VH-VL binders against GTPase-activating protein rrc-1 (rrc-1). Designs and how they scored, part 3

Target 1, 194 residues: GTPase-activating protein rrc-1 (rrc-1), of Caenorhabditis elegans (q20498r280to473)
Amino acid sequence: LELTDLYMRTGKKVPVIVEKCCASIEDQGIVTGIYRQCGIQSNIQRLRAKFDSGAEPDLHEFGQRDIYSVSSLLKQYFRQLPNPLFTYQAYPKLIEAFEKEDSLSEKVESLRFSLETMPEAHYRTAKFLMEHLTRLCKSKSLTDMTSKNLAIVWSPNLFRPPPTLNGADTHLLSGLNVHTAICDFFIENSESLF

## First folded at step 1 (VH-VL)

Design p2 (framework fv_prolgolimab)
Fold by ESMFold2-Fast, scan of step 1:
Structure p2 (fold): chain C 194 residues (1-194), chain A 123 residues (1-123), chain B 106 residues (1-106)
Amino acid sequence: as target 1 above (194 residues)
Amino acid sequence: QVQLVQSGGGLVQPGGSLRLSCAASGFTFSDYAMYWVRQVPGKGLEWVSAISGSGGSTYYADSVKGRFAISRVNAKNTMYLQMNSLRAEDTAVYYCARDLEYDFWSGYGMDVWGQGTLVTVSS
Amino acid sequence: QPVLTQPLSVSVALGQTARITCGGNNIGSKSVHWYQQKPGQAPVLVIYYDSDRPSGIPERFSGSNSGNTATLTISRAQAGDEADYYCQVWDSSTYVFGTGTKLTVL
């Protein structure tokens, strides 16, 4: 389901799967290579099926056994959203705001304006996820995952050029590098942006 | 100047019918979902009904489902609430309101309100 | 039948800070909007999406929402703030309004 459709159906501004995965990872995911290390595909598929059926599996017990499957599930959830977290609609505005502005203050102001144009479910979920990653960065000495490392593994799951744009040309010119740079900026500046 | 102007209130006997109107101006009416909210004099606010910008989707509170019908004519910038099988408990000031956002999916709040119209159901 | 519970009344002295609460199970997972209503008038939106302020609403009005409680805070209260205040959420299939709080400025 698209985030906005899910919000309309449930009344929850952040999806249950996002809330439960983030809580499990903050409780049990202060481990080397969180979000970088792969989970087990059969475990990921089983957990995803439970959430898709409306069940709320106990990720506290599961996370104690296999936190990498929980983190992989969360990345997969975002990657498979029909409209990406930062939306097809906001994509060109976010790229322009990030690349055009040179000063920190101007970049924050322009990005904040663009983020505020996103549908509420996308904005609130983006805020929730970015704040989660910002908190996780405080444990970088234990996890070996800096904001840049997290941005490298997370950006492919959060940003996609709109189908109306030539995605191949965008990736060849700047897409991969700029997605990582924007994501890193969001993690480092989540307090100012959301 | 964005505004909503209401009409059609009045006194009606139990079992009767009444139609309320809400005329919009100062914005593109079809871009916004619209709401009806009521308030018994001296009491709190209660949501009654909602309609999408296109008019293709309608929603009702359980208390009025099957008796009330919300509709809109975008060409006339007007929304209606057809109230049938009225009961004494339907006595209230009825407000029309505009959704906070351009589509029904993201706002779920009300930023512009009509002035209200009193509906009294009494014998 | 979801219910949003507000105190019936709150009193605040002129120039002091008023806090109006809105209690609901897991309300922090929902977006809360706040309305001000003066006698004989239609409601006015004063806070939307938990903490955002519409154009024309003074900075003295602020909001927060976490856990089971959302709060509308009115700092440096003025006589003109005296009104009924309602919180509101979308809850899966319905729009739910709080029970309402009468704010008295002394």
Scores: ipSAE 0.000, ipTM 0.449, lowest interface PAE 17.7, mean pLDDT 85

Design p3 (framework fv_prolgolimab)
Fold by ESMFold2-Fast, scan of step 1:
Structure p3 (fold): chain C 194 residues (1-194), chain A 121 residues (1-121), chain B 106 residues (1-106)
Amino acid sequence: as target 1 above (194 residues)
Amino acid sequence: QVQLVQSGGGLVQPGGSLRLSCAASGFTFSDYAMYWVRQVPGKGLEWVSAISGSGGSTYYADSVKGRFAISRVNAKNTMYLQMNSLRAEDTAVYYCARGEDYLYEYGMDVWGQGTLVTVSS
Amino acid sequence: QPVLTQPLSVSVALGQTARITCGGNNIGSKSVHWYQQKPGQAPVLVIYYDSDRPSGIPERFSGSNSGNTATLTISRAQAGDEADYYCQVWDSSTYVFGTGTKLTVL
């Protein structure tokens, strides 16, 4: 369920569902609107049930047929994590590091430090996902998905403020904008941050 | 600054019970997973048990499952290992250990001094 | 129960490079931590997450992990490196320690 609990149970650095979906999308997902276009809900639920049961489905043939369901499944998986990928614990540090530092090198150093405080499963999975999105951006002429476009569709699935955080300190619109900006920065600078 | 101090070892008869304690200082205790690792004199290290920072998840080696219980009281910065139905093969030095922070959760970077438990008739 | 296999003993000459291996099926997919233990002392973490060094551990210590073998490398070996070394992973809801390797510096 939770990334840390799954890692403790399996010993795998990155969940099988993340690894297989990313591989399928890099192989078959160089198509218009990848991650923006929705899949078929019944197909998503069926695939999710297979992974949840411990099966490791081969996504090659399925991806050829319906890659949008594979990409939707991956986003749903991250959205439904009890502790978001960029953990409740690291959230305030990441926001502060991003907003306070103006130079690229200082921002990278501050964010890298904060990322390194995350649990192993979260850090390794975040590295895997961000590197995947960075590679996907190289095909933006074919997909029409820039780093900013990917950040818009991905950030709501990766960042949530801690439930105990004072709402008066975090205006909703401001929080949404900063999540997208940080995600875009992570995609553009994944090799320096992880 | 960061320290783990152990207590509670000793000599016990087979079938008896002991409770080991591990007192933490110098860090925010609830942010770290805690572990018990034992070592039979002259042998290698054997993991015994683990507990998450919140105490919500506990794990046990098959050799102690059902007999040992790990717990923690974060308000007191202390972790415990309750050892029941002790056997001669449980004779070992018992170490408590922690992960340094969330990143080091599964690596054991700070260790207590060890406590000898001898199960003998 | 899963087993991580280490050589019982490794000898290295002063100033040379020692390599201690840790064998396990698909160990490269897991994070390996390495501990140093001197007689009568608690273990000390020397490498975590395959290749990272804790504060205070000299750069002479390095690690790698791929396929079925993880390796702890100690370059420019010193007398003070003489100790028992253990690898460790999390596997199937258990922490597994290697069988241990006695390093002798000659």
Scores: ipSAE 0.000, ipTM 0.462, lowest interface PAE 15.2, mean pLDDT 85

Design p4 (framework fv_prolgolimab)
Fold by ESMFold2-Fast, scan of step 1:
Structure p4 (fold): chain C 194 residues (1-194), chain A 121 residues (1-121), chain B 106 residues (1-106)
Amino acid sequence: as target 1 above (194 residues)
Amino acid sequence: QVQLVQSGGGLVQPGGSLRLSCAASGFTFSDYAMYWVRQVPGKGLEWVSAISGSGGSTYYADSVKGRFAISRVNAKNTMYLQMNSLRAEDTAVYYCARDSDYEYLGAFDIWGQGTLVTVSS
Amino acid sequence: QPVLTQPLSVSVALGQTARITCGGNNIGSKSVHWYQQKPGQAPVLVIYYDSDRPSGIPERFSGSNSGNTATLTISRAQAGDEADYYCQVWDSSTYVFGTGTKLTVL
């Protein structure tokens, strides 16, 4: 289900699954390797099925027992979006703006402009997620997850080239490095970008 | 520079039909969802219909569903509202409006001047 | 069919701050847009996506949205602000306009 379609059906700016997972992780996910450590696949599948059926499982209770499955569920949700969080449409502009050798203020201005072209549901959900990751970075001494570490585990779930650009790109490693760098930048500058 | 110019209003008898037109200029018409909003003189605003930029998706308020049909011809930069089986309660000023965003669920940022439709014998 | 409740009228003294509310169940989870309409004219978008201002709208106009209430705030009210104001949201399958508020500048 695309974010815009979900927003149309629910009227909510941010999907319930995103809101509940982030809240659970901020409450109970200050643990070593959050987002890096994998959860239990059967637990992830069961939770995902509940959210997909329209149920709103209690992630506070569940998170106390298995927070890694909650964090894995959230990453999987974003990875499986038909149109990625940062959209196929905005992708070329975001990469171009980021790779330009500009001052910090000029880069922020260009990226903010590109982000603001995204559909409402994508923009608001991206803002919500990036701010969540920025807050989580404040606990890096306890989690061992810096903004760079979070960007490494998160970027593959958030950025995909459009099908036409993807067909031309035969060197995925170069794309992975850029995706990690832009994701790290977004986490470190979320307050200025959103 | 961005402008919406409306035409096609008038007096029509109950049970009759009327087609409203909204001509757009100053922007790439096919990139924007478009809307029809009406207002009974002295009353509030009521959303009537919506159409996606491509014209592939259409939406209607329950009060007009089955009677009104929204359409667009992107090559002509024009949107239409075909109103059938008109009732006295359809009497209103009809506004066309552009979505503030390239996707649905945006605000109505640019409005036409309005077209009065009077359904009366 | 959900209803967005606005006060019928609000009065503000010249130079003072006017606040127009829009009440709706869990409206804080939705994006609220605000329109100004003067007699005989089409509506004008003055605030969109809760708090953003379109180009050309004075900084005196601001918005907020949380819980069950969205608010349009007009600071340093001017005679030209006298108009009807409508809030608007998307709710599941329909666009909903508020009942409208007539602002009088004294």
Scores: ipSAE 0.000, ipTM 0.442, lowest interface PAE 18.1, mean pLDDT 85

Design p5 (framework fv_prolgolimab)
Fold by ESMFold2-Fast, scan of step 1:
Structure p5 (fold): chain C 194 residues (1-194), chain A 119 residues (1-119), chain B 106 residues (1-106)
Amino acid sequence: as target 1 above (194 residues)
Amino acid sequence: QVQLVQSGGGLVQPGGSLRLSCAASGFTFSDYAMYWVRQVPGKGLEWVSAISGSGGSTYYADSVKGRFAISRVNAKNTMYLQMNSLRAEDTAVYYCARDYGDYEYFDYWGQGTLVTVSS
Amino acid sequence: QPVLTQPLSVSVALGQTARITCGGNNIGSKSVHWYQQKPGQAPVLVIYYDSDRPSGIPERFSGSNSGNTATLTISRAQAGDEADYYCQVWDSSTYVFGTGTKLTVL
């Protein structure tokens, strides 16, 4: 289910699975390699099935046993969104804003403008996730996860070019690098961007 | 119950073309990036190509760029590798493999298909 | 292109610990994944993200990664562990495999 459709059905701007996973990770996930270290597939599938059925598993107790499955579940959730978190619609604007401007202040202003064009559910969920990752970076001495490390593991789950931008060319190879760079920038500057 | 079943392959002459297929089941195909990895018999593994879940992004190793084309038809749960202008050094077992969801590693592999380029 | 260097072969006695290294410049800043390949078979993922195990892989398999060396450790080696092992990293816009190591269990 699309983020906007879920919002319209539940009235919640941020999905329950996102709120609960982030809270669990901030409570129990200050551990080496959080989000980089993957969880156990059967545990991830079990938790996902419970959230999909409308149940709310006890992530505090579960996270104490296996926090890596909670972090893997959250990444999987974003990866599987039909319209990515940063939307197909906003994608070209975000890439252009990031690449066009050289100064920090101009880049922040251009990106902020582009982010504000996103649907409410996408904007609020992106704000929630980026602020969560910014807070997690404060513990990088314990987790060994800098904003760059988090961006490397997170960017593939958050950015996808629109289907109409299909093709096999050299520009798309740099897409992996630019997605990581934008994600890193969002984590470092979340308070200025949202 | 994730399965990747490969077909295609065989003997082709240098300069010829061949198309490999990889049929997926047991997961939502469009949510996962897919890969082709090859291995010359008795040698190591070499990444060949990658395609995003939507098919909107494709990537190639320098050795095959301009000659190979990766594609997918999500409605049919199938990925393809179109190989053109084949060379003797393209002789290898070709594997399709699934991305976990993070563009980092290959969590499930197909059985492999031998491609032999010789006259 | 980055190069990941592995020893050509490693021998281990039954029940002892085997260590297979993967050398690369600043490899500790990347995530390393490991595959096991038996003759005539497709590779099987045995370690991902430096140190985690897929479901079904025995606890005897472990991994580490720091500085310029990643290591796959196989404790209490069994005859069935005899195979080729490959390390792998994602490096920006490409995927790099190690040169491969043949593990022989004596």
Scores: ipSAE 0.000, ipTM 0.468, lowest interface PAE 15.2, mean pLDDT 85

Design p6 (framework fv_prolgolimab)
Fold by ESMFold2-Fast, scan of step 1:
Structure p6 (fold): chain C 194 residues (1-194), chain A 124 residues (1-124), chain B 106 residues (1-106)
Amino acid sequence: as target 1 above (194 residues)
Amino acid sequence: QVQLVQSGGGLVQPGGSLRLSCAASGFTFSDYAMYWVRQVPGKGLEWVSAISGSGGSTYYADSVKGRFAISRVNAKNTMYLQMNSLRAEDTAVYYCAKEGYYDILTGYEYFDYWGQGTLVTVSS
Amino acid sequence: QPVLTQPLSVSVALGQTARITCGGNNIGSKSVHWYQQKPGQAPVLVIYYDSDRPSGIPERFSGSNSGNTATLTISRAQAGDEADYYCQVWDSSTYVFGTGTKLTVL
């Protein structure tokens, strides 16, 4: 389901799957290549099915055995959203704000304004995820995942240009460098942006 | 095990045409972008072209735009490079290469597996 | 006009550490990938995303990238490491390769 539809159904601004996966990863995901290393597809599918059915699986024990499947599940969840986390509607404004402004303070103000135009569920979930990634960066000496490395693995799951008649696939190779740059900026500046 | 097997090289006269083929195995072909990279004998690597996993998007280096056409037939696990209006400067070993990274589509930036290369010589 | 500058050649004694640099303006803001090419063979990925190592590449290969310089480091050099090495970045509209460095193990 789309994030706003899920929010209207559950009353929760941040999806349970996002909250539970982030908590598990902060507890058990201080390991080399978190979010970069692949999980096990059958484990990801089973775990996803439990969340989709309204169950709240215990990720503490699962994460001790296979944290990479938890991190892969979270990335897959965001990738598969019908409207991306940063929305098709806000996309052009976010890219413009990021590329147009030269100074750090002006870039922060412009991006903050654009982010605040997003629907409540998208804004709150983006805030939750970006703050999670910012905290994870504090462990980069153990994980080898800098804000840049996290942005590389995360940006394809968070940003998509508005769809063309030829489908979202047309954007896979065109200008994705800006997605990584803006995602890295969001991770480094989450406290100022949200 | 990922394998890329190339064919279709040879000697061609200036102004001529040639088609290169790259047959892929060991991965889900339609999930990955594919590339052509060339190397003039004794010199460095030069990117030539890219095609998205679906085949819906194609990209070309300025030196080959309008002359080369990249394509793929996902049902056959094969990618092609149609080279028209060939010039002496196009003489090179041509490599097909696969998009990297198996988890998410971040791999568009690098080439994790390469074919064996096919020599194309444009000479009279 | 992005240009990735590598030294033409680097020599290293057997068992010593070789360092191959890749220079580019603000290259530390980009991801650098490294390929090894032996005579008559296709390139082989040895480092991706600045410092990650593919399965099968020995741990004596490592990478770093900061400021204006990326570096491929080969510790405990072996005769089999003799090859041309290329750095590579994706630059929003194209794939840019370095000029290449020939590594000789003495």
Scores: ipSAE 0.000, ipTM 0.495, lowest interface PAE 14.5, mean pLDDT 85

Design p7 (framework fv_prolgolimab)
Fold by ESMFold2-Fast, scan of step 1:
Structure p7 (fold): chain C 194 residues (1-194), chain A 120 residues (1-120), chain B 106 residues (1-106)
Amino acid sequence: as target 1 above (194 residues)
Amino acid sequence: QVQLVQSGGGLVQPGGSLRLSCAASGFTFSDYAMYWVRQVPGKGLEWVSAISGSGGSTYYADSVKGRFAISRVNAKNTMYLQMNSLRAEDTAVYYCARDFYEGSDYFDYWGQGTLVTVSS
Amino acid sequence: QPVLTQPLSVSVALGQTARITCGGNNIGSKSVHWYQQKPGQAPVLVIYDDSDRPSGIPERFSGSNSGNTATLTISRAQAGDEADYYCQVWDSSTYVFGTGTKLTVL
């Protein structure tokens, strides 16, 4: 459910589902369209139920048969977080820092500061996920998934504007593209940002 | 095999109306943002309108705001462009096109196009 | 709105390299996409995100983008490459297409 509540209950900064799915994908997910290709809904629901019950299923053999369901499960997990990974609270600061016309180093510093204001569980999980995606980009010749491609499929699962900012505005179209752009930036610069 | 098949178009008098249709197949229609792009004969490409995968968000070029309405019926895998108060300047070949994914900002598949002629 | 300026026409001999430019203020900070359009046909995406190729597009097609100029490069030009080429960017609230370049293969 709530990422901070899970941390308080388990003592683990990164959820088991995130660690296990990422490990499975780095082991068996160097395949065309990873994260873009959809999994099997019944398999996703079954795996999700096991993790939600506190079980820690072994994804090694499962990943060999159906890695797309593992990657779909991970995206679903992040999409369904009550407070998004990059939090409603940090959202305006992250977008503002990213859209400034600053040098790369100045932009990295502003974003790093904003990221560090997030709750511990959100910060550590964001670091873990972004580093995972950065490693996958090294295999883009095999997966056909560049940092931009990964950002396109991942950004809708990671960013949601606070309800107060969801107003009728002449710049609605720019909101969709800024999420992809900032996500792409995070994947390309994860080593400097986290 | 991704296919976008267009219908509608034709000759209409200034001030008239036309509705264009774009029927999609070969992919999960509701997962993709869709676009209308037009091309005046002998000229370049001009973006006209966009609609999100769910249909909850619509966007328009300034030249068509208030006159054109984009819509989609995901259950029918079809997108529409309702064109009202047509002007001679709206004479163009109209293409429907698919976004690779939400926020990709490039048009990976295009329909065959349909000619709209606004003339008296 | 930025205007994306392309040369009206470019000629290339069979087997030689054609270069089509797309000029725009600070275009190197944007993602540039390229489309090929043959007479009577819909456009076809040939390059996206400055330099990436869609499946089915031959490696003879490549792209670059820096400063104020993006470039589509077509090496070992073939008769079938003869077409109009358009660059395209997203700019805040709109999609901007270049003026288009007619490529002739001699």
Scores: ipSAE 0.000, ipTM 0.459, lowest interface PAE 16.4, mean pLDDT 85

Design p8 (framework fv_prolgolimab)
Fold by ESMFold2-Fast, scan of step 1:
Structure p8 (fold): chain C 194 residues (1-194), chain A 123 residues (1-123), chain B 106 residues (1-106)
Amino acid sequence: as target 1 above (194 residues)
Amino acid sequence: QVQLVQSGGGLVQPGGSLRLSCAASGFTFSDYAMYWVRQVPGKGLEWVSAISGSGGSTYYADSVKGRFAISRVNAKNTMYLQMNSLRAEDTAVYYCARVDEYYYGSGSYFDYWGQGTLVTVSS
Amino acid sequence: QPVLTQPLSVSVALGQTARITCGGNNIGSKSVHWYQQKPGQAPVLVIYDDSDRPSGIPERFSGSNSGNTATLTISRAQAGDEADYYCQVWDSSTYVFGTGTKLTVL
C-alpha cells in the first residue's frame, strides 16, 4: 500500500511497521552490523505477513531473538513501497539540489525546501527514519555502522528515479553512487533538514 | 474505565530520594507505554521519562538522566519513578500518563493522565 | 526549553470561536497533540495527530496543522472551556510542550 493511501485509511502519518521496527531496533539493535547483517528469510516473511494482516506482533520477543530479521523487514518494507519514500516527484529536485556546487548552508536550505514539498506521509516517515538512523550513528563504536555504512545499506531501499520513456542504464548506474551520498548527507544533517 | 492512581509524593531535602508509584486499572497494562510528565508550579509541562510496554526500553530527559530511574512491574499493573539526588528545581507536580504502544516514540500522545503527585524539594 | 510558541492568553465571548496557535519551524511536518488543563486538575487530551478527537471530546474542538503553525479551534465556546491549553510534538529525541495559553471565556 502506498504511504499516502495508508495515511488516508489510518490517519497515521508514520506506518505501524516503521514505528514498531524502529523502536525494537533502538531497544535491541545496538549490535555489530545492524542493517548490514541479513535476517532469516522465513522469519522476515512470517513477521511481514502478521503486519500485513493487521496484527501487531510483539517485536520485543522477535528483537530479543533475531533483531537482524526485524532490521531486514524494515529495509524490505521501504524497498517495496510503490512510490519510494523520497517519491518519484521529489527525486529530480532532491538530486539537483544535492549535486549543486553550493555551500553547506545553501545545500541544506535547498534540500529542506524540496523535502517540505513531499506529501505529508512521505515527509513524516522520512523524518522518522532519518532521525532513527542519526540516533543509531551515536552507537557506531559498538555497531561498526557509520553514517556512510548506513547510507550504503539504506540508499537502495529509499531512492528510485522516476520511470523514463527511454532506457537510461548509464544514468541509473551513476545515480546509485549519488543515492548513497545524499542518504549519508541526510543522516548526518537530519536535525537541520527535518 | 481507565484509571491511573498515583502515590509517593512529599517533601524531601535537597540530595534526598523519593519513589513515585502509578497504579493502572481498566486496561491491559503491557499494551501501553508509560510516561512521567512534570509541571513546575506556575510553569508549563515538561517530559521526564518514558518506558515501553514491555519495559525493554527506557528514556529520560537530559535534566534527569543519571538521577531518575523509571521501571514497571506489569504483573502488578504499576509503574515507578525512583528519584535520587533531588534538587530544588525538581519541585513539581508529577503526572503519570499512558501512550498506546503503537504510538510509542515520535507519535506519542498522552491519552490518560494520573491525578498528579506533588514533590517538594526544599530545606 | 520549549521551542513551541503559544500566545500567553486568548479571550473569547460565550458562543464565539476561539483559535489558539502553536508556532514552530516546520511544525506542519510533525504530529501535534493538544491538552486542556483546568485549575487543580490533570491535563486532558482534546486533539491528537493534528486533527483527531478522542472519544468524549465535543465536535466543536478541531485542529489543523500546516507550515509553521498548528491551530486548535474551539467553536461555540462554553464557560467550561476556560482552561490552559498546551500543544505538544516530538522533536528529535524529546517531547516538547508549548508555552501554554490561558483561554478566558467572557
Scores: ipSAE 0.000, ipTM 0.440, lowest interface PAE 18.9, mean pLDDT 85

Design p9 (framework fv_prolgolimab)
Fold by ESMFold2-Fast, scan of step 1:
Structure p9 (fold): chain C 194 residues (1-194), chain A 123 residues (1-123), chain B 106 residues (1-106)
Amino acid sequence: as target 1 above (194 residues)
Amino acid sequence: QVQLVQSGGGLVQPGGSLRLSCAASGFTFSSYAMYWVRQVPGKGLEWVSAISGSGGSTYYADSVKGRFAISRVNAKNTMYLQMNSLRAEDTAVYYCARGKYYYGSGSYYFDYWGQGTLVTVSS
Amino acid sequence: QPVLTQPLSVSVALGQTARITCGGNNIGSKSVHWYQQKPGQAPVLVIYYDSDRPSGIPERFSGSNSGNTATLTISRAQAGDEADYYCQVWDSSTYVFGTGTKLTVL
């Protein structure tokens, strides 16, 4: 289910699954390889089914026993969004702003402007997730998950180029390899960008 | 082609002042943070100062804070390092460098360097 | 400010592999950049963000970074690789360079 449709149904700008998983991980997820280590597939599927049915499972007790399934669930949720978190519509603007050779403050301003063009549910959820990852980076000495490491595991779940009828678009053909770089930048600068 | 050409430098007495210049060409100067890095002859590299593309933010190593001032005039594609209250320990080759960032805030790497300018502080 | 420790010198035979280390407490949590400096010349970037290579730098140059040690690896060493090598990180509000390593190609 697309984020804007979910927001229209629930009135919540940030999905319950995102809020619950992030809270569980901040409480129980200061462990080696958080987001890098895989969870148990059957546990992930059961939790996902409960959230999809409108239930709100208690992740505090579950996270104490299997935090890697909680973190895997969150990544899967974002990966499976029909319109990615950073949207097909905003994608070209975000990549162009990021690739421009600017000073740090000028790049932050350009990216912030582009982020603000996203639908409200996408913007608020992106802000929530990026701030969560920024907080998690404060514990990188314990987790072995730097902003770069988090970006490597997270970027495939957040960015997808838009479908296009014109195959001459060079940014789609060149193999950008910039998703990890922009994700790392967002994690390190979330407080300035959102 | 990207080019950084330095000028200034020379012999100065302890307590004296000197201004270094770094003239840039081949790129949009205002779009890049610029840096000063020094090297005592025969020793290693030491970061000295940094300035944002707009000139709105400046940073200094603890060893030079209060004595050195970094500035830039984007209309002239030139960066400066004003060095005051110079000490014998400031004797070094000073390099200007362009900061590039692709990942992460503050994690700049220096992709182009000037040729270096020798500053000697001696009586 | 934190210190990045490098060996003073490393020797490598022509065609063999040289490894230059950069030691620092929890350096694996930071991004490491590497520079090559030949006598009388300005430094040249050879590796950025632990393992990425700039255009024009041969694939013989590679990098890694984990735990307390970052490593610059130069495979199939050539005479032209003889130089001083410096690692560099961003730490809080400052840029820190390693103590430098002189690579001699025998």
Scores: ipSAE 0.000, ipTM 0.446, lowest interface PAE 17.6, mean pLDDT 84

